# VHH binders against q9xw16, part 251

Target 1, 132 residues: q9xw16
Amino acid sequence: MSGWNAYIDTMTAAAPSIKRCAIVGAADGSVWARTEADNVFKASEEELKTFVALFNDVTQVPAKGADIEGVHYVVPRTEESLIFGKKENTGFFAVKTKSAVLIAVYEGPNEVAAQVRKAVESMQTYLNNAGY
Short names: E, the ipSAE of ESMFold2; O, the ipSAE of OpenDDE; V2, 0.75 times the mean of E and O plus 0.25 times the DockQ between their complexes.

## First folded at step 23 (VHH; framework vhh_8ghr_2)

Design ha44 (at its last look DockQ between E and O 0.71; V2 from the best seeds 0.00; counts 0 for: pae E 2.8 > 2, unsure alone 63.4 < 65)
Fold by OpenDDE, look of step 23:
Structure ha44 (fold): chain B 132 residues (1-132), chain A 123 residues (1-123)
Amino acid sequence: as target 1 above (132 residues)
Amino acid sequence: EVQLVESGGGLVQPGGSLRLSCAASGFTFSDRYSLAWVRRAPGKGEELVARIKDSGEYTSYADSVKGRFTISADISKNTAYLQMNSLRVEDTAVYYCARGYPPLPEGDAFDYWGQGTLVTVSS
C-alpha cells in the first residue's frame, strides 16, 4: 500500500460524498494512490495522462469537457489549478499542486459539491505548503 | 525492491560532529517522496529528527536539533544526509532513514525504513 493512501483517506473522510479519489503525478498522470475495494478509481493511465494535461490550458476545458473513468463531464468552472466537472448527480473536483493532481469523484445533490471542493482544496493547500 | 541503507554512525565526543548518509534504491527520490531521519534513544520512543523534500527546498527539524543538525540530499545520487554538529550526550540513538510523505496532522507517514546506524555521544 502506498503511503499516499493516507491522504486519500483524509479527503474521503472530510467529504463523505466522495465515492472515488486519486492522487496522480501532475507531469505524467501516474497513479500515486487511489481508492480501492468497492470504490475503485478506474481511470486508465492514458486517460489520466490526457486529464492532467488539461491543466496546461484550463481555459479550453469548459468548451470540450473532461473525461474521467470513461465518463464525460461538462465543466462549468475552471481555475488556474482547479477543474470542476459535473454530470447529473455526480461530479468531480480536480486540483493541481506543485507535483500532483488530486481527483475526487462525488455523488449527490449540488449541495454536497461545496464540501468536496473544500476537502480537495484543503489538501491542495496542505501539499503545496509541504512542497508537493 | 525498495531499500534504505544508513551509514556514518559511530562514537563521538560531546561537541563533535558526524555526518550520516542514507542511500536509497529501488525508487527515485522524487516529487512523490520525502526522506526523513528518525532516531530512537535507549528507553525512549521514536523522534523525527529532520525531513527533506527534493534537494532541500523544504526541510524541517525537531526543536531539539535546530541549529545543530542539517539535512540535505543529492538527488543525482538518490541519497540523503544528516550533518550533526555540536553533538550532545542526549543525541545518542539509533538513527533511521525513512521514506516519507507530506506530514499529516494525524501523524507522520513512513513506509520504508533502513536498518539504522548507531550514534553514540560520550566523553
Scores: ipSAE 0.746, ipTM 0.874, lowest interface PAE 0.8, mean pLDDT 94
Fold by ESMFold2, look of step 23:
Structure ha44 (fold): chain B 132 residues (1-132), chain A 123 residues (1-123)
Amino acid sequence: as target 1 above (132 residues)
Amino acid sequence: EVQLVESGGGLVQPGGSLRLSCAASGFTFSDRYSLAWVRRAPGKGEELVARIKDSGEYTSYADSVKGRFTISADISKNTAYLQMNSLRVEDTAVYYCARGYPPLPEGDAFDYWGQGTLVTVSS
């Protein structure tokens, strides 16, 4: 089925290090699309509601860290519409658009983080230009 | 079940105006979807005429109708509209309301369609 899951496919194709990915509503964290099957994105509705609310003031996030998929990440860096989390050999990038939050969880050394960030930020720009 | 019901079609002379309505049920206008008007002229394929985010913002139009047609959405009535001004005989078609998503590189996709409303522009 075409729709929001096409954007999941685009991001995962652009950065193969992305293992799990989701698009969620910025207002309430409701899941609009996610990776499925053997790479299911496994965050609860309650966790996602808390997670998207972090974008209300990203400056407070580095002190607290962030939880997604039941995993606690250290957040070494935030920007106005971006949260970067790390734990061991994994990490995530999350970006906020006008209507949604894009979340990409990746595995690999720090050298792949730039490719993952580029994939989600390119999609952020695309969706913002479309009004989403 | 998602349902889209169009109305407002009819016969009009060139240069005239019509306003089409698309009443939606089974979902509420928010920030997740788009609404679009797609038309099919006799013996022709589909043309995406106009698109709007279901919140009522961020419109786009086919070049053939830009400046003449205006798409809008009323969240409180769960209804999208197409105001068609300066109508031409070439605008004659069945007009469908469809629910979709943000634009995709592969092209647009729509998951629900109305039954259509006929617009005839002739002298």
Scores: ipSAE 0.350, ipTM 0.693, lowest interface PAE 2.8, mean pLDDT 89
ESMFold2 (binder alone), look of step 23: mean pLDDT 78; pTM 0.801

Design ha45 (at its last look DockQ between E and O 0.73; V2 from the best seeds 0.00; counts 0 for: pae E 2.5 > 2, unsure alone 62.9 < 65)
Fold by OpenDDE, look of step 23:
Structure ha45 (fold): chain B 132 residues (1-132), chain A 123 residues (1-123)
Amino acid sequence: as target 1 above (132 residues)
Amino acid sequence: EVQLVESGGGLVQPGGSLRLSCAASGFTFSDRYSLAWVRRAPGKGEELVARIKDSGEYTSYADSVKGRFTISADISKNTAYLQMNSLRVEDTAVYYCARGYPPLPEGDWFDYWGQGTLVTVSS
């Protein structure tokens, strides 16, 4: 367990709909921290490497979708440092900081998405301001 | 094995200068981590003195040392430094180097510490 786990806890506490969460290196997709125990974030290293590379050109992501934990998501929205994926009653928000990518997988109706986004973007802003 | 080793402590007169070093091993001082200097004065609690991210693009200082202390790092040597100028008697403490993370509002997070180096400021 890494000290980065504290930041996982912060995000999951801010948005109860978050089921799984991870903080990974933006450069290589290496896992810095992730939810564990009953809510293990299960994305493989190879998958994460591919995922973080999506931020190199987010404009292409809506057309092809994104895969996390072996699950394919449609991507209704991208921004320069944000990827939003959806599948049925689940989804994810991924945001990129200077050094990291924050990934939050959530479960629930569409209205919970706003809270999840706020949680990860809040962390994004915090990390960026701290140089991460 | 993660290890932090401080050096450079010693006895110095008020107004003097001292430079501490923290050599990190077992991990790379990279985007994932920060390094911090934390001091403990006799009979007092811990005080975060300074924090550095990467090679120094981002630094922070306790109000008590601003303008006098400078934290820096040499990434190629995986080493952090604390330049202490205009030292005061109240700066007397054991200075620890610690591996840290972004400072959450709830508190600072450090997972590895050095053995500490004693800095004594006395006339």
Scores: ipSAE 0.769, ipTM 0.885, lowest interface PAE 0.8, mean pLDDT 94
Fold by ESMFold2, look of step 23:
Structure ha45 (fold): chain B 132 residues (1-132), chain A 123 residues (1-123)
Amino acid sequence: as target 1 above (132 residues)
Amino acid sequence: EVQLVESGGGLVQPGGSLRLSCAASGFTFSDRYSLAWVRRAPGKGEELVARIKDSGEYTSYADSVKGRFTISADISKNTAYLQMNSLRVEDTAVYYCARGYPPLPEGDWFDYWGQGTLVTVSS
């Protein structure tokens, strides 16, 4: 149904520890592609609209935290185009491109987090270079 | 559902010009997709002629048409265009408008196609 699924496949292949992920429109949080079936990314459109708006001022996010899939995460710090959150043995990385926000949810220790971050930031660079 | 409708084809002499239009419905030009012109000449395979991000930015062209063809998009009319100048007999083909995505190293993917418009370049 959507050719954006190829980019989901690329990220999950690059970091097999990604449990769920999605590509959403940066303007409105609409889902362009996501992991499906047993790994379905379950965030609502309303939640995603709120989430992508956090990139309008990332400096305010550590004070509030962030919600994804009905889970509240602590956000220790942000970067201009990166938000990441932690809760217990789970976390997420989210990066903004020119057109989209890439979200990856993982479970596991800190070395897993580094692999996930590398995968989403590599895709961020690729999409930005392609104009997306 | 999603529909792409080409127009503007016809008969033209070598050295002439034509402007093709691709009117889109079922989605709006924004920043999620790309639009492309793909041509098929008799007995030939498909050739990707030109591509543009649906926002009107980030164009690319086949070497065979660089400097002669210009792709553009008008967001307000939800329409993409191909301005073809300095036409040659080898530009004769059916020209299709197609909706795609960011390019992949292995090739391009198009999920919707128009019916095509015939361009004939001959004297």
Scores: ipSAE 0.380, ipTM 0.721, lowest interface PAE 2.5, mean pLDDT 89
ESMFold2 (binder alone), look of step 23: mean pLDDT 79; pTM 0.805

Design ha46 (at its last look DockQ between E and O 0.78; V2 from the best seeds 0.00; counts 0 for: pae E 2.9 > 2, unsure alone 64.5 < 65)
Fold by OpenDDE, look of step 23:
Structure ha46 (fold): chain B 132 residues (1-132), chain A 123 residues (1-123)
Amino acid sequence: as target 1 above (132 residues)
Amino acid sequence: EVQLVESGGGLVQPGGSLRLSCAASGFTFSDRYSLAWVRRAPGKGEELVARIKDSGEYTSYADSVKGRFTISADISKNTAYLQMNSLRVEDTAVYYCARGYPPLPEGGYFDYWGQGTLVTVSS
């Protein structure tokens, strides 16, 4: 098990609505850690490679949407280092650090989104401050 | 197999200098990992001495060694170094190299450790 799993555990603990989570390399989408067992993050390496590339120009993402784990999400919001996707009662927050992309897929009503965002952005800030 | 091998320890007089090396193998020292030096003095607990990410874009030091110790790394050699200057008797300890990740709120996180190298500062 990757040491990066500890950070996944931190995010999932901070936001119980997170169902699946992954930490991947920002440059190539390589998986550093992912949720497993009953909540396996199932995105392929190829899909993740495409996904992390979205951060090269986030302004275009809302028009195209984003795919994670074979699921297409509409993207209501992007920021320089953030992509928010939504589909029915599910969604995801993806945030980019210097070296990584954190992806959290959640399930629940719109109200849970704020907590999920806070969890991943907190980790984002933490990692950035640590040089990651 | 992941391995960390420390070298460079020894006996030195107070005020002296020593340079430790940590050769990593079985993995590539990249932006996914950090390397750290952790020391354990006799009868005391572990102290994180210094941490480095990549080739030095990020470094941190314990207050006790700031201004005296410098951590560095050569990515091409997959090796980290600890330059210790102005050594003091209280710097006497076994110095371990460890593969690390960003420090968690609860403290540093390391998954692999070297065997350690003894540094003795004595007149």
Scores: ipSAE 0.709, ipTM 0.853, lowest interface PAE 0.9, mean pLDDT 94
Fold by ESMFold2, look of step 23:
Structure ha46 (fold): chain B 132 residues (1-132), chain A 123 residues (1-123)
Amino acid sequence: as target 1 above (132 residues)
Amino acid sequence: EVQLVESGGGLVQPGGSLRLSCAASGFTFSDRYSLAWVRRAPGKGEELVARIKDSGEYTSYADSVKGRFTISADISKNTAYLQMNSLRVEDTAVYYCARGYPPLPEGGYFDYWGQGTLVTVSS
């Protein structure tokens, strides 16, 4: 456990619909913090390295989708620092900061997705302003 | 285990300069942490003097030291520095190096501290 766990707690408190969440290094996908115990974020280091590299050219992502925790998601569109994916009644939002990628996995309808996006983008803005 | 070892403290006259060093072990400077200098003067609370992202970028300073002190980091040496110029008697304190994270809205936390180095500014 690292002091980055406080930022996991902040995001999950802001959007209780987040089921699993992680903060990973933008350069290498190393796990800085993640949800643990009964809601472990279980992506492998190799998978996360591949995932964060998607931010090197987000325009290529919709054509191939994205994998997180061994689940393949359709990525309808991207923004420069945002990738989100959908699979059935589940999805994720991932945002890139200067140093990290924040990943939140949720289940539920569009109302839940908007809450999750807001929580993750608020943290993205905060970390970017702090230089992270 | 993570260790932070300060050095470079001492006695100096007002107007003088010192450079403090903080040698880190047990982790590498990358892009994940911040390094900070915190000082404690006798009978006073702790003051956050300067902070730098461990990559060597994004510095901040207390108003009391702006223009006089410069924080830096040398990734290749895993060491942070505090260059202290135009020293004043009020700068007399024990200076601690600390590892931290971006501040949370309600406050910030440091998870590892050095043992401190004494800086005395006196004629």
Scores: ipSAE 0.323, ipTM 0.657, lowest interface PAE 2.9, mean pLDDT 88
ESMFold2 (binder alone), look of step 23: mean pLDDT 79; pTM 0.805

Design ha47 (at its last look DockQ between E and O 0.82; V2 from the best seeds 0.00; counts 0 for: pae E 2.5 > 2, unsure alone 63.0 < 65)
Fold by OpenDDE, look of step 23:
Structure ha47 (fold): chain B 132 residues (1-132), chain A 123 residues (1-123)
Amino acid sequence: as target 1 above (132 residues)
Amino acid sequence: EVQLVESGGGLVQPGGSLRLSCAASGFTFSDRYSIAWVRRAPGKGEELVARIKDSGEYTYYADSVKGRFTISADISKNTAYLQMNSLRVEDTAVYYCARGYPPLPEGAYFDYWGQGTLVTVSS
């Protein structure tokens, strides 16, 4: 496993509703770390390459939605470095750092979303401050 | 296979200079990693000396070496360096090169280490 797995563990510990999580390269979508075992993050390299490219113009994403792990999500909200997707009782938060994209897929009611967002944004801030 | 190999250690007088090299193989210097120098003096614990991200945009130095040591990296050679100037007796230690990640709140995180190179500062 990659050393980046420690940061996966940090995010999943901070938000128990996170089912799957990944850290990927912002430039190419390469997987640096991901949840495994019973909660394998299953997005393909090609899919991730497409996904990280969404950050090149987030304003277009709400109209198109976003695909992760073969699942299509509606995108109610985007910010310069954030994409929020929803599908029924699931969703994801993706945030972009200088070098990486953090993706957290969660399950639960809308109320859990705030905690998930906080977890990934906290990591985002931490990594940015460290130059990542 | 990931490998880090240090070189450049040796005996030097106080006030002298030394340049350490860390040749990395099995991975490429990239946005994914940082490179750090960690030293271990006799009878003491490990001390993070310096860390570099990318080609030098982000660097860290221990207070004990600020202004004297400079960490750098040559991406084309997949090699990191530690320029040590104004060396002091207390700088005597085995210096290790390590592949690192963003420091966690609990401390620095490294997954691969070199075998180390001995730096002895003595009059």
Scores: ipSAE 0.655, ipTM 0.832, lowest interface PAE 0.9, mean pLDDT 94
Fold by ESMFold2, look of step 23:
Structure ha47 (fold): chain B 132 residues (1-132), chain A 123 residues (1-123)
Amino acid sequence: as target 1 above (132 residues)
Amino acid sequence: EVQLVESGGGLVQPGGSLRLSCAASGFTFSDRYSIAWVRRAPGKGEELVARIKDSGEYTYYADSVKGRFTISADISKNTAYLQMNSLRVEDTAVYYCARGYPPLPEGAYFDYWGQGTLVTVSS
């Protein structure tokens, strides 16, 4: 465990609909922190390395979708530093900072998705301003 | 194992300069951590003196040292430095190097500390 766990706690407290969450290194996908115990974020090292590389060209992601935790998501929307994935009543938001990628997996309707996006983007802004 | 080893402390007259070094082992300076200098004077609590991202960017200084102290990090040497200029008697303290993270609104968290190096500023 690392002091990055505090940032996991901040995001999950801000958006309780987040079921699983991780902070991973943007360069290599290494896990800096993740949800544990009953809600383990279980993506493999190889999967995370592939996932963070999607941010090298987000415009290509909608055509191929994205995999996280062994689940394939349709990606209806990307922005320069954000990937949004959907599968049925679940989804994820991932945002890139200067040093990391923040990943939040949630369940629920569109109102819940907006709350999750706000939580991860607020942390993205905070970390970018701090140089991370 | 993670270790932080300080050096460069000593006795100096007011107005003088010292450079403290913090050699890290067990992890590599990159872009994941911060390195901080924290000091403790007799009868006083801990004071966060300076902090830098371990890549060498994004600095913080306590108001009491701003303009006199400079923190830096050298990735190639895995070492952080505190250049202390225009030293004053109130700078007398044990200076600790610590590994931390991006600051939180509620305060800083440090998971590894060095043994400390004594800086005495006296005539």
Scores: ipSAE 0.385, ipTM 0.714, lowest interface PAE 2.5, mean pLDDT 89
ESMFold2 (binder alone), look of step 23: mean pLDDT 79; pTM 0.812

Design ha48 (at its last look DockQ between E and O 0.67; V2 from the best seeds 0.00; counts 0 for: pae E 2.3 > 2, unsure alone 63.0 < 65)
Fold by OpenDDE, look of step 23:
Structure ha48 (fold): chain B 132 residues (1-132), chain A 123 residues (1-123)
Amino acid sequence: as target 1 above (132 residues)
Amino acid sequence: EVQLVESGGGLVQPGGSLRLSCAASGFTFSDRYSLAWVRRAPGKGEELVARIKDSGEYTSYADSVKGRFTISADISKNTAYLQMNSLRVEDTAVYYCARGYPPLPEGEYFDYWGQGTLVTVSS
């Protein structure tokens, strides 16, 4: 268990709809922390490496979508440091900080997305302000 | 194996200066971690003295040491330092180096600690 698990817990507590969550290195997709036990974040190293590279040019991501945990998501929205993916009653928010990418996979109706976004963006802002 | 080793402690007179070092091994503290100095005075609890992220762009200090202590780091050596100036008797404590993370409002998180180095300020 990594000390970064505390930050996973913070995000999951802030948004109960988050099913799985991970904090990975922005440079290489290395896993710093992830949800475990009954809600294991299962993305592979290769997949995460590819995923974090999406932030190099987010403008192209909506056209091709994004894959997390072997699941393909359509990407309705991107910002400079944010990727939003959707699939049926699931989705994810990924945000990039100075050195990390935060990924939160959620399940529920569209209404829960706002809370999930707020949780990860709040953490994003906090980490950036702390130099992470 | 993760290891933190403090050095530089000793006896010094009030008003004197001392420089502590924390050599980290088994990990690189840049990007993913921070390093902090935490002290424990006799009969008192732990006090976070200073924290550093990366090479010094992000630092924080306890109010009790602001203006007197400076935390710095040499990333190439994977080492953090604590320059202590204008030392006071109340600065007497065992000083520990700890591997840390961003300071969440809920609390501080440290997962590895050094053995500590004793700093005694006395006339």
Scores: ipSAE 0.801, ipTM 0.896, lowest interface PAE 0.7, mean pLDDT 95
Fold by ESMFold2, look of step 23:
Structure ha48 (fold): chain B 132 residues (1-132), chain A 123 residues (1-123)
Amino acid sequence: as target 1 above (132 residues)
Amino acid sequence: EVQLVESGGGLVQPGGSLRLSCAASGFTFSDRYSLAWVRRAPGKGEELVARIKDSGEYTSYADSVKGRFTISADISKNTAYLQMNSLRVEDTAVYYCARGYPPLPEGEYFDYWGQGTLVTVSS
């Protein structure tokens, strides 16, 4: 493992229901690492730039939802550094750290979603404590 | 191509000071990486001496150098520095600049290294 890819592996191992995952720069949405191969995280640079900008004012996000990988999600909940999106039996959690945005796309019921949230927030805390 | 180029090594008496520089090219200091100084003395292993986030924040030091060495980064010059004060004979080593990431529970990973600069501390 190398660089930021090790953090992708850590999150997917902690929550196997994560189908796709990415770490992107908080300032510009550039991809630092992502799931690849059969589970490629397939969002464009322009889409990610728009997505990370949602964290500039999370209070506006529930009214308009969010798009990731060309899929539109309803956003029922936000917190200062967390956006939760849902579409049918799938969803995403995205959290902002000092330097990055962590994005995890999952499938499954509410108890699976809780595992995904825990994995992403645990990594958020770790990176923030390390200054990232 | 990412490159790290160290400079500032030399011969100094115990109690003296030196400042090492690490000029980076092929990437820009921002918020994505860390910079570290690692030293290797003859017959000894590698020692992580100091680390800084490439934004210039969040420093850490080996116990052996705390209070004597200071790491810094200048974003505008894309350069990291190691100010070494109160040098001791035991600080004699080749000092390498390295690029890294947030530490993992299982250890550290550095993907690019400089060629090193020799620091000799002797009477």
Scores: ipSAE 0.407, ipTM 0.731, lowest interface PAE 2.3, mean pLDDT 90
ESMFold2 (binder alone), look of step 23: mean pLDDT 78; pTM 0.799

Design ha49 (at its last look DockQ between E and O 0.77; V2 from the best seeds 0.00; counts 0 for: unsure alone 62.8 < 65)
Fold by ESMFold2, look of step 23:
Order: structure tokens, then C-alpha cells, then sequence
Structure ha49 (fold): chain B 132 residues (1-132), chain A 123 residues (1-123)
């Protein structure tokens, strides 16, 4: 398992409602680590390149929505380094660090979303403090 | 295959200077990894001497070398360096270049290592 996969494990342990997640390079969307096996994160490289570019101007994202794993999400809110996407009883949180974008796809009611957000933001803070 | 090749070791007198190089292949310096210098002195385990993000930013130094050693990375040459000034006898060790990741609370993990280069500091 890659050394970045330890950070996948940390996020999924902190928020068990995360069904799939990935850590991708912020510059090009290349996959550094992802959930595997029965919960494979299945976004294409082209899709991820488009997705990470959304962080160049997050204010434009609510008007367009976002695509991950071939699924189109409505984006109700963004912050400078955070994109929240929603579709039915599922959603995602994505956060940008100095080097990477962390993506967590979850299922559950809105109460669960707060736990997922906290997990990815905690990792964002950790990686930023480490220079990543 | 990832390779790290150290060079620049040798014999130097106390107070002298030496520059180690670590040429990387099989991956490209960007901002995904860290590069570290780890040393093994005779009869002692490993000591993390210095670490740098492979983009050339954010450095760490062991207290034992702070102010004397400087780690750097040249992205265009895919090479990291350790400038060692004011060398002391206790700096005598085999110096290894290693590839790592952001640190974890339980320690640093390095997945690829060079063969090591010997630095001997004696009068």
C-alpha cells in the first residue's frame, strides 16, 4: 500500500460514513491514494483534472455543479479551499491543501455530513501544517 | 524503479565543509514526497538529519545539526543536497538519502533508500 494510503485510512476511520475517498494532486488531479477493493474510487484522470481545477475559482462552482465518478452533484456551498456537493442521500466534501485535494464521498442524512466535513478538514489542517 | 544515488562523501577535518548530493530517478520532484538525509554512526541507530518537501520548501533539521547543515532540492535536476558546514567528529556516519511522505505522529516512513555515502570527520 502507498505511503499516502495511511491518510485515506485515517479519514475513513474518523468518518465511517465515507464510502469512497481519494487524495489527488492539486495541480493535475493525479491519484496519490484512494479507497480500493469493494469501495473503489472510480473517477477518471480527465474528470479529476477538471475537478481540481474548480479550486482555481470556487465562486463559479455553485452555478455549474461538479462531477465525480461520473455523477453530477449540485454544489450548494463553497469556501476558498472547500467544495460541498450533494445528490439525493449522498454527497461529497473536497478540500484543497498546499499540494493535494482530498475528496470524500459519503451517504447519509445531513447530520452525517458534518462528521465527514470535520474529518477532511482535520486532515487538511494536518497536511497544511506539514507543508502538503 | 525508484532509485536514489548519494555522492559527495569523504574524509574531512573538523571545522570543514562537505556537500552531499542525492540524484533521484523513477519519480519526479514535485510536491508529493519528501526527501530526507538519515545517518548511521558506528554503533548507533538511524538519526533523521534533515528533511525537505520535494518541491524544495519546508525544511526540518535535527537539533544536532541545526545552524550547520542546509538541505535543498533542485527540481530541475531532480536532485537533493545536504550542505554540511562546521563539521565535527560526531558527524562521522554513513549518510543515506531516502524518500518519504508527510510525517505521521508515530514517526517518519521512508519507502526508498540510497546505498549511503560515508562521511568521516577526523583530525
Amino acid sequence: as target 1 above (132 residues)
Amino acid sequence: EVQLVESGGGLVQPGGSLRLSCAASGFTFSDRYSIAWVRRAPGKGEELVARIKDSGEYTYYADSVKGRFTISADISKNTAYLQMNSLRVEDTAVYYCARGYPPLPEGNYFDYWGQGTLVTVSS
Scores: ipSAE 0.451, ipTM 0.756, lowest interface PAE 2.0, mean pLDDT 90
Fold by OpenDDE, look of step 23:
Structure ha49 (fold): chain B 132 residues (1-132), chain A 123 residues (1-123)
Amino acid sequence: as target 1 above (132 residues)
Amino acid sequence: EVQLVESGGGLVQPGGSLRLSCAASGFTFSDRYSIAWVRRAPGKGEELVARIKDSGEYTYYADSVKGRFTISADISKNTAYLQMNSLRVEDTAVYYCARGYPPLPEGNYFDYWGQGTLVTVSS
């Protein structure tokens, strides 16, 4: 277990619709922490390396979408440090901090997305203020 | 295996200086971790003395040691340091090195600790 699990727990507690969550290195996509047990975050190292690289130019991401855990998502919205993906009743929010990328995969109606976004952005702000 | 080993503690007179070292193994200083010095004085609880992220861009100091103590890290040696100047009797404590993470709202979070090194400031 990683000490970063505490931050996974914080995000999942803040948004119950989050099914899987991961904290990875922004530079290389290395997994620092992830949900496990019944909600294992299953993205491969290679996939995550590709994923975190999307933040190098988020403007191109909506056109090509994003893949997480072998699932292709359409990307309706990007910001400088945020990627929002959707697929049917699922989606993800990925936010970039100074050193990390936070990824939260959720299930539910569109209404739950706001809570998920708030959870990951709150963590993003918190980590950035701490230098992470 | 993750290991932190402190050194450099000892007896020093008030106003003196001491430099503590924390040699880390089993992991590398990186964006993933912070290093902290935590001290425990006799009969008192733990106090976070200083914390460093990366090579020093982000540092924290307790008010009690600001201006006197300096935390630093040598990434190439995987070692952190605590330079203690203008030492006071109240600085007497066992000083621990700890691997840390961003502080949580409820408090500091550390997962690995060294064995500690005793610093005694006495006339």
Scores: ipSAE 0.738, ipTM 0.865, lowest interface PAE 0.8, mean pLDDT 94
ESMFold2 (binder alone), look of step 23: mean pLDDT 79; pTM 0.806

